# Designs tried in a protein design chat: VH-VL binders against q04399r243to374. Part 1

Scores and structures below are computed, not measured.

Target 1, 132 residues: q04399r243to374
Amino acid sequence: LINGKSSDGETIKIGFNTEYLLLRIVNSGMSGTQVFHLDGFQLIVLEADGIMIKPFIVQTINLAVGQRYTILVKLKSDTSFIRMINGCNKMMGYITKQWWFYKEGAHLDLPKNPNDVSIEHLPGFTKAELYR
Positions, changes and structure headers below are counted from each chain's first letter, unless a header gives other numbers; antibody chains are not in Kabat numbers.
ipSAE, averaged over its two directions, is called F for ESMFold2-Fast, E for ESMFold2 and O for OpenDDE. V2 adds 0.75 times the mean of E and O to 0.25 times the DockQ between the complexes of E and O.
[cut] marks letters that were taken out.

## First folded at step 1 (VH-VL)

Design A02 (framework fv_daratumumab)
Fold by ESMFold2-Fast, scan of step 1:
Structure A02 (fold): chain C 132 residues (1-132), chain A 120 residues (1-120), chain B 107 residues (1-107)
Amino acid sequence: as target 1 above (132 residues)
Amino acid sequence: EVQLLESGGGLVQPGGSLRLSCAVSGFTFSDYAMSWVRQAPGKGLEWVSAISGSGDYTYYADSVKGRFTISRDNSKNTLYLQMNSLRAEDTAVYFCAKDYEFWSGPFDYWGQGTLVTVSS
Amino acid sequence: EIVLTQSPATLSLSPGERATLSCRASQSVSSYLAWYQQKPGQAPRLLIYDASNRATGIPARFSGSGSGTDFTLTISSLEPEDFAVYYCQQYDNWPLTFGQGTKVEIK
């Protein structure tokens, strides 16, 4: 299984024939909520705070401080790029970061501005949850 | 236990061909990408080629593109490297190596290596 | 391709001494850097992955550090079996590349 921990380099390489991506995400910050989204994919939630739950599907996950989730993503056969968006509320508004999962051999052309996406308009996002 | 065993090395003339094999056991072969890494006598390590667990995707170092073909037979737990148009600079010990996880590299298990000598 | 430069080429030390080996990348590899040990006539052995994680069965005297372009492998107190050649390897991008190696030899 592939560990989907975010890198400082803005790209995360995944194996050639990955059909399912298993990610463990956690909000290890001291304050503020975080928003997690994979562009074009549904997230299958398998665990919440280390406990197995009945799987459910969401498009975006809001993480309060200390929350953690294990999610499964089913990839399409023609998928070479998966854009990951992680945002959090900070003083002076929202800060967003973008990462790309890419399959080996794919061409990757990354935009330089990670803040060109409005997390408030992501599927399943609720603005009020960023302030709690 | 995990084991990787290479075979097929030998002496070959420039322009000749050779096929290497790597038989594996102790893990689910089709779940892991595999690579060939070579080492010329007295020199360092050079990555040569990689193949996905399914065999559908292959990648090659520029020095071997168009001459070498990596393949695998998941029903026989065996990795192959077909080497054509061999040159003196291809002389090396060839290791097969298993990816640590589904993440490409590092390599957690290596075979013993098989020597390929290209000379007249 | 990403070029890895190891230094020094050769490190001459006695058992019990501390060894510090450097690996520098021509561009950032984040933390996707591994260290291997190779003894004459043997295959390489994985020591460290993801810059600082010790592989299964590797003694605590081996430690790795660094990120981006500057990485270090430290052996806190050399044992006789530690005299070998050490290689760094990046797996951030294709093609996969190795450093040229550092030989740790008995003084």
Scores: ipSAE 0.005, ipTM 0.530, lowest interface PAE 15.2, mean pLDDT 77

Design A04 (framework fv_daratumumab)
Fold by ESMFold2-Fast, scan of step 1:
Structure A04 (fold): chain C 132 residues (1-132), chain A 119 residues (1-119), chain B 107 residues (1-107)
Amino acid sequence: as target 1 above (132 residues)
Amino acid sequence: EVQLLESGGGLVQPGGSLRLSCAVSGFTFSDYAMSWVRQAPGKGLEWVSAISGSGDYTYYADSVKGRFTISRDNSKNTLYLQMNSLRAEDTAVYFCAKEDYWSGYFDYWGQGTLVTVSS
Amino acid sequence: EIVLTQSPATLSLSPGERATLSCRASQSVSSYLAWYQQKPGQAPRLLIYDASNRATGIPARFSGSGSGTDFTLTISSLEPEDFAVYYCQQYDNWPLTFGQGTKVEIK
């Protein structure tokens, strides 16, 4: 859940001068693999399962039940909004949700109909992980 | 309780100007986008203009671009619409409308103020 | 711009009857569609948002359905206060647009 809401198109306001976004991502679900992706951005992984690791860059993160990561994202100076995609495999199929991060003063420039992306086609994602 | 109150409407000659105001209360004004929506006598609703919570982003219907200016004063909880070069087809009741959290739909409306453009 | 076409233009019914109102978009608006009720001399009142979510305080007899280009507002059993003009509105893209309205009048 982002901001305690679980619907597509929810928006999260960030300060106008934000240069880095720090995210703590946890798969606290009962079953299934979760996938996180920020459209157009690289994810810098700083911690895995509470342990500091040598930083590495990925496009997409897959989380098994109970896994957690601390991720740093560097925002570009021209960034007004960022689309975050969170997907998970549940018993009867896949559930994908989208959230928008936007800088103060840019919310009316957000698309009303976000571009939908299949999690199976995200960079670094594999179908085998959906059945864990 | 959320309240929106328009003022500034009246009779004006073609080519003239008017400034509408909308005083709001009951919510954190700067967190919400606002719009002006008009309705000509006996006709339907027409969106006119929108402004972001910060006031930095504005949008206009093609019919009013270059003539109307939307603005807001967040310290006074007031929305404005400056209308210049008015035409007979601008005759309408003008409603102040609050968006639900930048959604694009309007959860609260003012009572409207009548603008009549006539010689 | 996205054009919304409502039908019928006028719906003549008696209290207790079911009303079904249609709104069709010239291109897909996904689920970004709202319905409003307007009575003579009054401001519009939000009924439905995101195609099917009932706004706070709106009676259960009002329901919305549809997605893409075809949307429906249903009033399961008309009350006297429901005789009004109903507008659909899309917020998928700029400019924001409204349908021309459907008048629900008493027979």
Scores: ipSAE 0.000, ipTM 0.534, lowest interface PAE 15.6, mean pLDDT 78

Design A06 (framework fv_daratumumab)
Fold by ESMFold2-Fast, scan of step 1:
Structure A06 (fold): chain C 132 residues (1-132), chain A 121 residues (1-121), chain B 107 residues (1-107)
Amino acid sequence: as target 1 above (132 residues)
Amino acid sequence: EVQLLESGGGLVQPGGSLRLSCAVSGFTFSDYAMSWVRQAPGKGLEWVSAISGSGDYTYYADSVKGRFTISRDNSKNTLYLQMNSLRAEDTAVYFCAKESYDILTGYFDYWGQGTLVTVSS
Amino acid sequence: EIVLTQSPATLSLSPGERATLSCRASQSVSSYLAWYQQKPGQAPRLLIYDASNRATGIPARFSGSGSGTDFTLTISSLEPEDFAVYYCQQYDNWPLTFGQGTKVEIK
């Protein structure tokens, strides 16, 4: 069965820093659970519903109505594309970025409050766009 | 120790069905994507199907779409492959393969011993 | 689908020699490429992932390099146990695909 009638409510915010992709995902729909998956990657959950939690790793996130997560993804050394699957019916999308190299051994310092992260303020990366 | 053990292979006639199982131990099964990879006698490796750790997402090679179904039971640490409408070209050793827990996934860090499926009259 | 072409099909070499195996992709796979070793009657064994990272327990004589469409597996000095078939595999996109294999055999 198709469950995609409420899929218009999912919102995704994207940030990059060094070797990591930071995503904020929210189910803004009126009904139905949304699902989120990045093929080939583990999702490190940093926040649930705006509250910082002890990090844990999953392959897939299911979002009930109004639920939100901040997730961190460790990128591969030559990542240009990340394939996204989102929505109730496994809708396909792509996040594109260009790699900017930093010296080996550079450390990633994420903001303590992920809500303060904006793609425009991250060094060395072009704003990512989602394609379906 | 990580172990993957396939079972359920055997001789089946064209058009028949067969269900393969892969029993898993030594790691938290639900945290890892799993795949079936086959190898026809004297030939190379061919990826057949993959399933996410949750079981919510499945992928198939075009050659098996509509005929094979991958599934998993995380409570029993077991991966399955239901094979329907079998053809002679499905004859192969079927390997169960585990994706790495590392954030960099899609490659297989552990493999089972394989189970032989022969489709013949 | 992404097609991986391995060359040569067969390498006939003696122990102690260097083996260089090629894998070429029909489109860019970035660094999302793994190498496996398979001995007759056995399951494949992971050697290299992300084009150049050696898997746990794999001897230092194995190394991988390349990105985009052109990849190389090098065995700096062949040991008797290294005579086997080697496969490359991409995981940049679905479906996952393997090369046809390179057989490294004793001369």
Scores: ipSAE 0.007, ipTM 0.528, lowest interface PAE 13.0, mean pLDDT 74

Design A08 (framework fv_daratumumab)
Fold by ESMFold2-Fast, scan of step 1:
Structure A08 (fold): chain C 132 residues (1-132), chain A 121 residues (1-121), chain B 107 residues (1-107)
Amino acid sequence: as target 1 above (132 residues)
Amino acid sequence: EVQLLESGGGLVQPGGSLRLSCAVSGFTFSDYAMSWVRQAPGKGLEWVSAISGSGDYTYYADSVKGRFTISRDNSKNTLYLQMNSLRAEDTAVYFCAKDFGVVTPEYFDYWGQGTLVTVSS
Amino acid sequence: EIVLTQSPATLSLSPGERATLSCRASQSVSSYLAWYQQKPGQAPRLLIYDASNRATGIPARFSGSGSGTDFTLTISSLEPEDFAVYYCQQYDNWPLTFGQGTKVEIK
């Protein structure tokens, strides 16, 4: 996520575990639905609107204003970067954006029961950095 | 072509130990959780144990907790089940199964042919 | 643990007939239910996942329906190769559990 800013000419760098990428997705707008998709990957949803849930797999997530999700993505051993597609429904007049994310190593520590996953189990990941 | 091949089954005395192996090919082994599912002669299926793709998280049925240990070697594409303190009720065909899930097992899209473990005196 | 009860225990039908198999859960499993087919001496084969999604390569005559506690597997017109034992499995709560099976036999 990029501190509520979206702009041309920006570069995003995200660190992640060698096996997983952990993302926090939020629609911080005041109107309109946003669509989140990670091209070529499935999204494993771990948390919805601050509440931990049993993990489930989706291709895309639709975010109403104020909605939040914590998403886990399985990476291939040779993954060096991931392309993220973040956009809004065309009927709402918003633009789809693409970003490239870079690989940085760390190890993921999750509890055995997915229902016990909490924010404290995710400290091995770096946050998105906006270079511009 | 996805293939799962179990080995290591056999006859063992009550209280004894066995180590099962499952050799895997046809998919990226480390990307998926793996499970062991057993079936006693003439009975239904029972989930036994699972391990996450990374190997960091393991899960066990209460009937085997403390006695069985699941592990994997992602460099060798092999899943293991170390069975200790075996009981007569552990007698079953043990299937290696590929989970659709990554962190926690859910449903199984591919299965091996199974290996028979008989616990008898 | 969640108990899955399959009915009938045995279903005796002829090729070409419709088969309807039931799976009931002791508490809600939402749509986190899969169906498997097993022939004697063979490994189980995934048929349906998420209650109603057909697995890759599974013929259109197989369909799944239901949610919560009541689930159905339907085979619209039995082929000779469909005579087998069928199991349901839930993955909503730990531990993972299977039903006891329904045998679909020829007669």
Scores: ipSAE 0.005, ipTM 0.526, lowest interface PAE 14.3, mean pLDDT 74

Design A10 (framework fv_daratumumab)
Fold by ESMFold2-Fast, scan of step 1:
Structure A10 (fold): chain C 132 residues (1-132), chain A 122 residues (1-122), chain B 107 residues (1-107)
Amino acid sequence: as target 1 above (132 residues)
Amino acid sequence: EVQLLESGGGLVQPGGSLRLSCAVSGFTFSDYAMSWVRQAPGKGLEWVSAISGSGDYTYYADSVKGRFTISRDNSKNTLYLQMNSLRAEDTAVYFCAKEWELLPDYYGMDVWGQGTLVTVSS
Amino acid sequence: EIVLTQSPATLSLSPGERATLSCRASQSVSSYLAWYQQKPGQAPRLLIYDASNRATGIPARFSGSGSGTDFTLTISSLEPEDFAVYYCQQYDNWPLTFGQGTKVEIK
């Protein structure tokens, strides 16, 4: 769940003066690990599986089936675009998808190559595990 | 097959207007960003303008900003460039080029049309 | 705008020789750089994207390298059809910009 934001396909629009993003993410799949990352941003974890925890900072979240997190992201004053990377483990490897958060009224200034990201090399990445 | 076909070029007087069209086939047009790139006779390539697949984002070179308008009609698979207040230095072959969707993809131009000549002269 | 400077302006070589073309950016473009080939009367043809990846159908004799501000296109052994004008282009930031081109001509 992305809190209070509009979406348009692979883009998610946010207000021009937004200083913080509060994101609720969940792996609602039946199998397979999912990976969540915001390029250039730290993820402040506030809640894990419905329980408030002492905040901690990560760059990448690995979600096993049924796991959920509430994360806070502090935006920079000059932020126009944020690249969101989502990956899920499939039989043949990882399927990677990218989305963008963008501030309303912003112009595309610094496009990023979607192929420059290897999910396996993201800080904090953990390979999927079979647990059953 | 993937095809881009430009049309609308011709001879115009300084201060005049032209509208270029680029007819697209062979791919889902609305999924891809498009650019216009021009080349003056005997000169190099110059990027003119780009538009996102949705049409919600447009970009222009400073030399054409305020005079040219890029647009697209995804229902007709057609890209347009409206050129107003034309100057002698706008004389060039105009190419349309396919790119990936500007969000979240790269901006490499993998398919080009054959170009249409615009001559601005008295 | 980001200025791309290509060198040399003209490269005169014979078939079978190695061609090395340079492209320098006025500021970092990371790896967001493409190379195009253009023959007279034709549209440009994409050769290399993301600095070093060959586009579909491009022969192995073409290779790209570099990152940041310094990029190179290499043709390991020139074929007759390789004599053309080559352009680099950055897509790191707006506006998109091309180099002025390097003409590879037969000696």
Scores: ipSAE 0.000, ipTM 0.518, lowest interface PAE 15.9, mean pLDDT 78

Design A12 (framework fv_daratumumab)
Fold by ESMFold2-Fast, scan of step 1:
Structure A12 (fold): chain C 132 residues (1-132), chain A 122 residues (1-122), chain B 107 residues (1-107)
Amino acid sequence: as target 1 above (132 residues)
Amino acid sequence: EVQLLESGGGLVQPGGSLRLSCAVSGFTFSDYAMSWVRQAPGKGLEWVSAISGSGDYTYYADSVKGRFTISRDNSKNTLYLQMNSLRAEDTAVYFCAKDSDFWSGYPYMDVWGQGTLVTVSS
Amino acid sequence: EIVLTQSPATLSLSPGERATLSCRASQSVSSYLAWYQQKPGQAPRLLIYDASNRATGIPARFSGSGSGTDFTLTISSLEPEDFAVYYCQQYDNWPLTFGQGTKVEIK
């Protein structure tokens, strides 16, 4: 996970002229799968479990315990905010945490009516976890 | 300091209904799944039902499926168990229990309430 | 459903002795197994999760081991407060299930 924290609603500032985000994500939990998604963005996978791979594009990453990925995200020139969705599979369903990236200099005004996000409906989500 | 406090137990006739409540404090309630676990007099622990943090997913033991309904009100920090069509074999102390920390992944129960006694007798 | 069988049903020991409690699963639960302690009139207390991790505040004399279908809870040297009933619980699959319990009683 990005900072080793799981609090909802936290914000992460990025540089004003940032064109690309390079993210290293890891499931450092002891059990359960993690789901990672950036709302409205494609994830370009550059590295899996410490090995550089041929880049490929996904919409959602499913991480088993100990898995890690290096992901590149191309931002639009007018991007001010990016919603990051982190989901953890617990046997009784899924718990979802939301994080926000925002560019320095942007007027910080987080949505007042956030949609409830079900990670089961994210593109590329693995359905196998629903039917253990 | 995490606390769970059950209420609503009592004596009920067979075929009757009862609603249990569990008032929660000391943690962000909506982030944690919750379970009801019961224990008949002199017997072991039996898991009854579980509900996800959002309330969107519910699970039941076969012995109570169709008769019991688990629900939660995250705005009131309260977990509920609606028990219908009660039978003598439902007589037990009912515990509410909190799922483990977010990073643990799966539902073992790290904090338990004191329990509330439900007696189903003619 | 996954059935957990605990043995022995009752273990009669003296303070200072080692207690070894077994929990066998009818199918693999990987490491998704917890141990609880319960004293008469009290709620269960979490001791061990993920087969071998001690819960916060649990003394070092408690240890868990095993994976798959065969699990053990060990109390290296019994203290007076350790005489209680112990339950294993799997969380690999629904429904959640508990073993029938092992009673550790004073000789």
Scores: ipSAE 0.000, ipTM 0.546, lowest interface PAE 15.1, mean pLDDT 79

Design A14 (framework fv_daratumumab)
Fold by ESMFold2-Fast, scan of step 1:
Structure A14 (fold): chain C 132 residues (1-132), chain A 123 residues (1-123), chain B 107 residues (1-107)
Amino acid sequence: as target 1 above (132 residues)
Amino acid sequence: EVQLLESGGGLVQPGGSLRLSCAVSGFTFSDYAMSWVRQAPGKGLEWVSAISGSGDYTYYADSVKGRFTISRDNSKNTLYLQMNSLRAEDTAVYFCAKDYDYVWGSYEYFDYWGQGTLVTVSS
Amino acid sequence: EIVLTQSPATLSLSPGERATLSCRASQSVSSYLAWYQQKPGQAPRLLIYDASNRATGIPARFSGSGSGTDFTLTISSLEPEDFAVYYCQQYDNWPLTFGQGTKVEIK
């Protein structure tokens, strides 16, 4: 769930001077894995399953049922929007949902996902994890 | 008072072209995404194409990609649909529809519709 | 694409009776579902959005319910002006899709 909702195309406003996003990502589903990605940004993992860890950088997070991560993202000063992708595994493949972070004051038309995002083409995703 | 008025429909031969227009009033046109939705005789509704408020992003149903072009002129409060290489299965009433969401819209439901314009593709 | 299946195809009911219309999605659309009414020769009219919210000016006899894949439109007591075709529409994912419609016939 992102912002308590699971639907595609939702927007999340952030402050105009935001330099870092701190996100808590949880796979609250009953079955299947979830994937989390921010287009054009690296994810700095700070906590795994409630335990502080040595920070490490990844492009995509794969979450098994019940797993959770705290992630830090550094924004560029000229960034007005960020595309966030969350996918979950279903019996016959992945269901991909997209959300947008936008800085207060930005007035951009954002495309609703007209193209399916292939989860296997996300940076850092492994095919072996797609089917678990 | 919101109004949407379509025009440009008519009879055309297979392979021909038509341009539909939708004149709007009663809201700030450039703030809203717009769509074309069609309805074949005796059939249900089918989404055809959408355009963002700025005009920078356009979307098409697979059945019309490469043949139809959606565009808008925000200074004239008018939406267009250029239809090329028309086929018999394109025969339908074409409705202009206003998206509900005005800024950063996620393309949702349609709060206002025009009355439609009939396009008949037949020999 | 997400397929919406409406049932029944036709309801034939008398004024004053309750009408219950179903819309089922091929995958979850959360609550991102709208209902429209279309009378012969007219444009569709928005009735319900976000599964259960009545649009401005819509009479209280219209109500929507459901979430996920199963949705219902209820007309608590049919009026003569309710003769129409009703369509559901999802806006959870591209492309935007409509159900095939349910025709409500009133004598």
Scores: ipSAE 0.000, ipTM 0.530, lowest interface PAE 14.2, mean pLDDT 78

Design A16 (framework fv_daratumumab)
Fold by ESMFold2-Fast, scan of step 1:
Structure A16 (fold): chain C 132 residues (1-132), chain A 124 residues (1-124), chain B 107 residues (1-107)
Amino acid sequence: as target 1 above (132 residues)
Amino acid sequence: EVQLLESGGGLVQPGGSLRLSCAVSGFTFSDYAMSWVRQAPGKGLEWVSAISGSGDYTYYADSVKGRFTISRDNSKNTLYLQMNSLRAEDTAVYFCAKDLYESDLYPLDYFDYWGQGTLVTVSS
Amino acid sequence: EIVLTQSPATLSLSPGERATLSCRASQSVSSYLAWYQQKPGQAPRLLIYDASNRATGIPARFSGSGSGTDFTLTISSLEPEDFAVYYCQQYDNWPLTFGQGTKVEIK
């Protein structure tokens, strides 16, 4: 789930005056790690596996099976849409999905397909962090 | 014009080894993930192995893990499959196949180009 | 792994007839499904991707439809060169899997 919602390539509308997004992400899969990233944004981690922690900032999060995080994202005033990338890294490849968060009233240009983005080149991502 | 050409197939005894090659032209090889897909006589298609454009990530079907090694030489535009400890059930035509999108993020998608295939027969 | 089941195993038809081929997935693959044509002694050829998009150079008589778990490949009027084996493939989840194939043969 993301912010209590699941998305499989959908565009997600947010309020015109939204300043912060609170996202709850979980790897509910049976195998493989998942990668979560928002283009151009820092992720402020507030909870790990349901436990409040001292907030820390990352650019990309890797989720092992069953792991969950609560993340706060501060939106930029000049941004009308945000690309969200969710990838599943398995020993037998990657499955990547993209969603767009867009502010009410924004004109949408269709996002590029998921294969235009290299997960290995996301800020803060390293190969050493990925395991089956 | 995109071309993929496999070679290296042949008759081998159980427990033996073979190295397959796939020479490619007509696209920037290092930008695309590549796969090996096999087809046993009279059967359907089975994905065997994949390698990212950089060569840094390799993937294998459970049936071949520990026995097969996929690799590539981007300077030679050539994909390889080293097959060890061959079994009768590995008998198949082996195709190399090109991933559609220029990205390592999703290394396997649908395949826009295939080679002609090379036959591997494992028997006594 | 996601299992793809194609039916029927064999379609025996005459030139000019409509062919309808089914591919059913054991779980949803959204629209991440491709169709290939394979003739004896040849490599597979991509026909349809993303369930309904024709690949470059593929004649208009070929069309794909469906989403989720139920997919169909339709050939509106069979030409002699269309008698071949057809495979569906999903790329929604790993590992990549293919259906067992449907053979379209001359009656």
Scores: ipSAE 0.000, ipTM 0.518, lowest interface PAE 16.0, mean pLDDT 76

Design A18 (framework fv_daratumumab)
Fold by ESMFold2-Fast, scan of step 1:
Structure A18 (fold): chain C 132 residues (1-132), chain A 125 residues (1-125), chain B 107 residues (1-107)
Amino acid sequence: as target 1 above (132 residues)
Amino acid sequence: EVQLLESGGGLVQPGGSLRLSCAVSGFTFSDYAMSWVRQAPGKGLEWVSAISGSGDYTYYADSVKGRFTISRDNSKNTLYLQMNSLRAEDTAVYFCAKDSYYDWSGYYEDAFDIWGQGTLVTVSS
Amino acid sequence: EIVLTQSPATLSLSPGERATLSCRASQSVSSYLAWYQQKPGQAPRLLIYDASNRATGIPARFSGSGSGTDFTLTISSLEPEDFAVYYCQQYDNWPLTFGQGTKVEIK
């Protein structure tokens, strides 16, 4: 769960001089897999299930129940906002939630009609069993 | 206000067909999987069919597979059940039911949290 | 398919008494088990999901417990409106299945 956020369309403020985001992501659900993606960014994986690992880079993280990862994200200097996509595999497909990170002091110009995002078409997505 | 309103039930002869509808209001229809659950007179609940929020995935009980087709029109907020080759054993009240949703705190309410009033289908000569 | 067996078939109790209803699964369903209440002529109402979580608007007298194959629904003190049929349902695997029901009736 990222910063405890659960609302669709919610914005998360980050410091103006933030060059890196350190995210701790956990699938605290009772069933299914969770998918995590930051649109336009690579995810540097630092820890898996509480254990430090050799860093590696992915575009999308797939989390089984109870799995957790610590991820580092390098921000671009010209970034005003970042779209965060989280998807959960349930018995009948995926439920997708979106959030926006924005830098303090940035001009917030979020897309009015963001592109429909299919979790299954994200780079690096691994298809999970859609029903247990 | 969340509401599911079923329609289309009635009396039909064995071998006949009926199409049930469930009109939905009060939530974003395309975000939720939907099911049909039936109950024969004086009997318990039996799950019949389910469809994903996108409409891309459908599931059926063995008793109706090949005869019933579940579908949805997300632009009209309506769920359908096309029933073909009806048998006396299909006589039941058919309920439209909303499946649960995911919360970021984890999976929860993976059960039917909202139900319609039911529509009676009677298959007899 | 996963078979759910509810017991007893009928509970005859008076208002104010404690009701304990059982649901046993033919194989483990982890905690993917829900309980419903149905009154005559009405649609079912969700009471409990994920074995022990109360649905929105459900009174505190209703509680669920159990995991794996053995589950219990408890009504700590029956009110007149609680006399109804109760069903358990698993959502661990396809097809979704319901128990046969337990009728809680006035003694």
Scores: ipSAE 0.000, ipTM 0.515, lowest interface PAE 17.0, mean pLDDT 77

